# VH-VL binders against Probable D-xylose utilization operon transcriptional repressor (gntR), part 51

Target 1, 226 residues: Probable D-xylose utilization operon transcriptional repressor (gntR), of Paenarthrobacter nicotinovorans (Arthrobacter nicotinovorans) (q8gal4)
Amino acid sequence: MDATSKRLTRTTVASQVRDFIVMEIAQGRLPLGAPVREMEIAAQLGTSQTPVREAFRELAALGLLESRIHVGTRVRQLAEKDLVEAVPIRSALEGIAGRLAANNYHKHAEEVRGSFEAMKEVAEGGDRRVFAAASTTFHRSVVRAAENASLLRAWNALGIEVMTILAMASSDIPLDDAAESHRPIVDALEAGDPELAEHALTHHVAAYLPATAHSNGGVDAAVQAS
Below, E stands for the ipSAE of ESMFold2; O stands for the ipSAE of OpenDDE; V2 stands for 0.75 times the mean of E and O plus 0.25 times the DockQ between their complexes.

## First folded at step 19 (VH-VL; framework fv_tarlatamab_arm2)

Design y5 (from x1 with heavy chain I101V; at its last look DockQ between E and O 0.49; V2 from the best seeds 0.00; counts 0 for: pae E 2.2 > 2)
Fold by OpenDDE, look of step 19:
Structure y5 (fold): chain C 226 residues (1-226), chain A 122 residues (1-122), chain B 109 residues (1-109)
Amino acid sequence: as target 1 above (226 residues)
Amino acid sequence: EVQLVESGGGLVQPGGSLKLSCAASGFTFSNYAMNWVRQAPGKGLEWVARIRSTKNDYDTYYADSVKDRFTISRDDSKNTAYLQMNNLKTEDTAVYYCARVRYKDFLHFDYWGQGTLVTVSS
Amino acid sequence: QTVVTQEPSLTVSPGGTVTLTCGSSTGAVTESYYPNWVQQKPGQAPRGLIGSTYNRHSGTPARFSGSLLGGKAALTLSGVQPEDEAEYYCLLYYGGAWVFGGGTKLTVL
């Protein structure tokens, strides 16, 4: 009777700090390029500096923070080039996620549907940063629904939160339309159609490319290669 | 100062109707979703209904326990939310609170009224 | 029917640390559920403490912090004060509807 020790993935204090900081960035409370101080974060969260430092290292590895000698730690400023390079990768990962999630949707329906509805709600508010956070939350829910830890790690490494913030900041698309653009993803998942879900997600993510990147045929090549 | 003031509570017989009001002040009313939450005597909190303003209309949600019996509404010009309660049951006896939720920012319950008591008894 | 589960009661000493948890019958609690925490003292109306997992409301002391822990939402009180004795409710968002937990009675002894 092999007691499969369900390794309770002890969410470490550091991981909590990480998540907090990500949310602060996504919500605009930590602007791109803003300095981030370990002591301040520790004080704000009522924790020691040790887990915060660990979180900072992790976030730096994820490309969300940057640390420079004698300058300190700051929220990374993503360049347009970074977005252009990351979008095809995101598209591929989320396509895979959609395909997998479609098969597991019944287990994750509440999370995915809930996050979609929340995104629609915040879209009415007109705050693009808030919307970006909600959008990221939705996409994360889909990636989680794939039940693939490697996929989730890869997806997280792209810094989707920051990417989405940048994309939304550079776009003039009405937020209600942006929210509605996610509906095909939800519909595909609800239908339990892996191919449709993959298609919906890849096309959706491709829309995050700047207009200038679309002209260079890069998106069509990425979609055709998938 | 943010204020939420509930009114309209009272004693009603089973099968009766009652309309509650929540008067809001001290903030931009249209920027918030309004919620009704109730608490039966000695029990926990139960979410009842929610209403938010959309571009052209209102979006409403109800708990299953009150669906088709209760109607949540709002008048943004009066900064007031309402709860029309029909076909009341003894199980509906509770203090009814109104609470605001930020939906134009993030989904946060922050301010609550003092509540109004509804007693359904024969 | 979705059920949100909390500890019925917890006890902590003044100055101590305590963590309340909030679980969902639907699975692991994530940011997608926009966990909120509400405090209610005896004979008083509820008061919002935390929204969207991490965000303290105005007036919420710094000793209160929200997080995700082990597939649950969590409220941590560090340096508990006697005035923190109260009922604490979590609520989770499910696509327009909210569901409250049963509440946790926190006793400070």
Scores: ipSAE 0.595, ipTM 0.797, lowest interface PAE 0.8, mean pLDDT 88
Fold by ESMFold2, look of step 19:
Structure y5 (fold): chain C 226 residues (1-226), chain A 122 residues (1-122), chain B 109 residues (1-109)
Amino acid sequence: as target 1 above (226 residues)
Amino acid sequence: EVQLVESGGGLVQPGGSLKLSCAASGFTFSNYAMNWVRQAPGKGLEWVARIRSTKNDYDTYYADSVKDRFTISRDDSKNTAYLQMNNLKTEDTAVYYCARVRYKDFLHFDYWGQGTLVTVSS
Amino acid sequence: QTVVTQEPSLTVSPGGTVTLTCGSSTGAVTESYYPNWVQQKPGQAPRGLIGSTYNRHSGTPARFSGSLLGGKAALTLSGVQPEDEAEYYCLLYYGGAWVFGGGTKLTVL
C-alpha cells in the first residue's frame, strides 16, 4: 500500500541526507570543523546508516566533509585562502550563467524574482548565516535559469553556501544593503541583455574578496578579462 | 509559551465588514511576519494576507481573492495583528487562523492560533 | 494562476516509510520556493513541521524529513507512528505570496 517504491525511497533518502547536511552547515548547527556522526544523522532523519554513508561520501567528494579512516568525519575547516581561490572560478561560472539565463528569463522570472524578494525578507532577521543561505538560493536560481546541467553541477561543486557564509562573516555590510546589491543582476536579466547580465554577475561575485586581493591583480583582473 | 489568539469572528451579511484580531504572547512579536490563513468548512487551507515587521515599513501582501477588500495591519505595542475585511462575500466563510513566520530561522510557519469563525450569509 | 498539487491521500503501515510530494504549476519546485509542511489533525489547528525545504521545527519528530525530489518538494516519514495519521499541507513562497497545496490525507493502518 506504499505510494512509492522502496527502491525509489532509498535513493531519495541519500539525496535528502546530503541536502540536510548542507543546510545544517549553512545554518551553523553544524559548525565548521565539527564532528559529524553517521549514527546521529541517521537517528535525526529516521533512516538507516546506509544512505547516510552514501551522502557522506558525496559530501566529502564535494569538499564539504573530511573523512579519515578510523578517525571519523568532520565538516571541513575552510580558510580565507579557500575563498580567494574559489571566487574567480565562481565569477567565471556565474558570468556564463548570466549570459545564458538572459535568454531564458521569462521561463524563470517568477523563481528569480521570488528568491530576490525572499532574500530581502530574510535580511530583516539580521542573521548573517540565514542571509548567506538565502543569497546562495538566489544565485542558484540564476544558474538554474541558464538551463545548463553541466554548469549547475560545476557551480554546486564549489561549496558556494559555505563560501558565502565565510564572506559574510568577514563583513559588516547591513543585510538590507547586501540584499539590495543583487538588484543589478535582476535588472540585467529583465532587460534580456546577455552582456549586461554577465558583467552584473561577475562584478557582484568579485565583491566577496578582501580589498587587497582586488588591488593586486586578484579577482577584479580576472573578472575584467572574462 | 507561545500563544496566538484570534477574535472578532461572527455572522455577517454579504457586503458587510468585520475586523479580526490576533493577540500574541510568549515571544517578541516585532521579530515576526504575521499571516492570516483561512479554511472554508470541509476544505483545505488558503493563505490570505501577510504583514512584515516595522523595519520594512509594514509591507503587506494579499491573495488575489481578497485584494482591495481586506487590509492587514499590526500594532507592535499591543502585540496584535489585525485583518479588516470589507465587502464580504459568501465564499469568505471560513475559520481564520493567524500564524507567525520567523525571519531569523528562514521562512517558517511554526505556530498557529486556534482560529475564529467568520460566517457570511443572508 | 498558480496551483500547488499534492496527492489526495496515501496509506502506510505503522513502522513503514512514506513520501508525500508537492508540485507547482509554474515549473519545478526548488529551494527558491521555501517549501513548508504543515500537519493538521481532525478538529485541531494546523501545526508547522518543516520550513525552508529541510528545516524541522524544534518540536518536529526526527522521523519527518524534507527534501526536493524530481522537481517537487517532498516530506518523508520514516518509521511512521499511529499518531502521524493527519492531513498534511505543503505551501510554497512566490515572492510575497504563499500558496497552499490541496493537502494529503495520510492513513496509518
Scores: ipSAE 0.522, ipTM 0.773, lowest interface PAE 2.2, mean pLDDT 83
ESMFold2 (binder alone), look of step 19: mean pLDDT 92; pTM 0.947

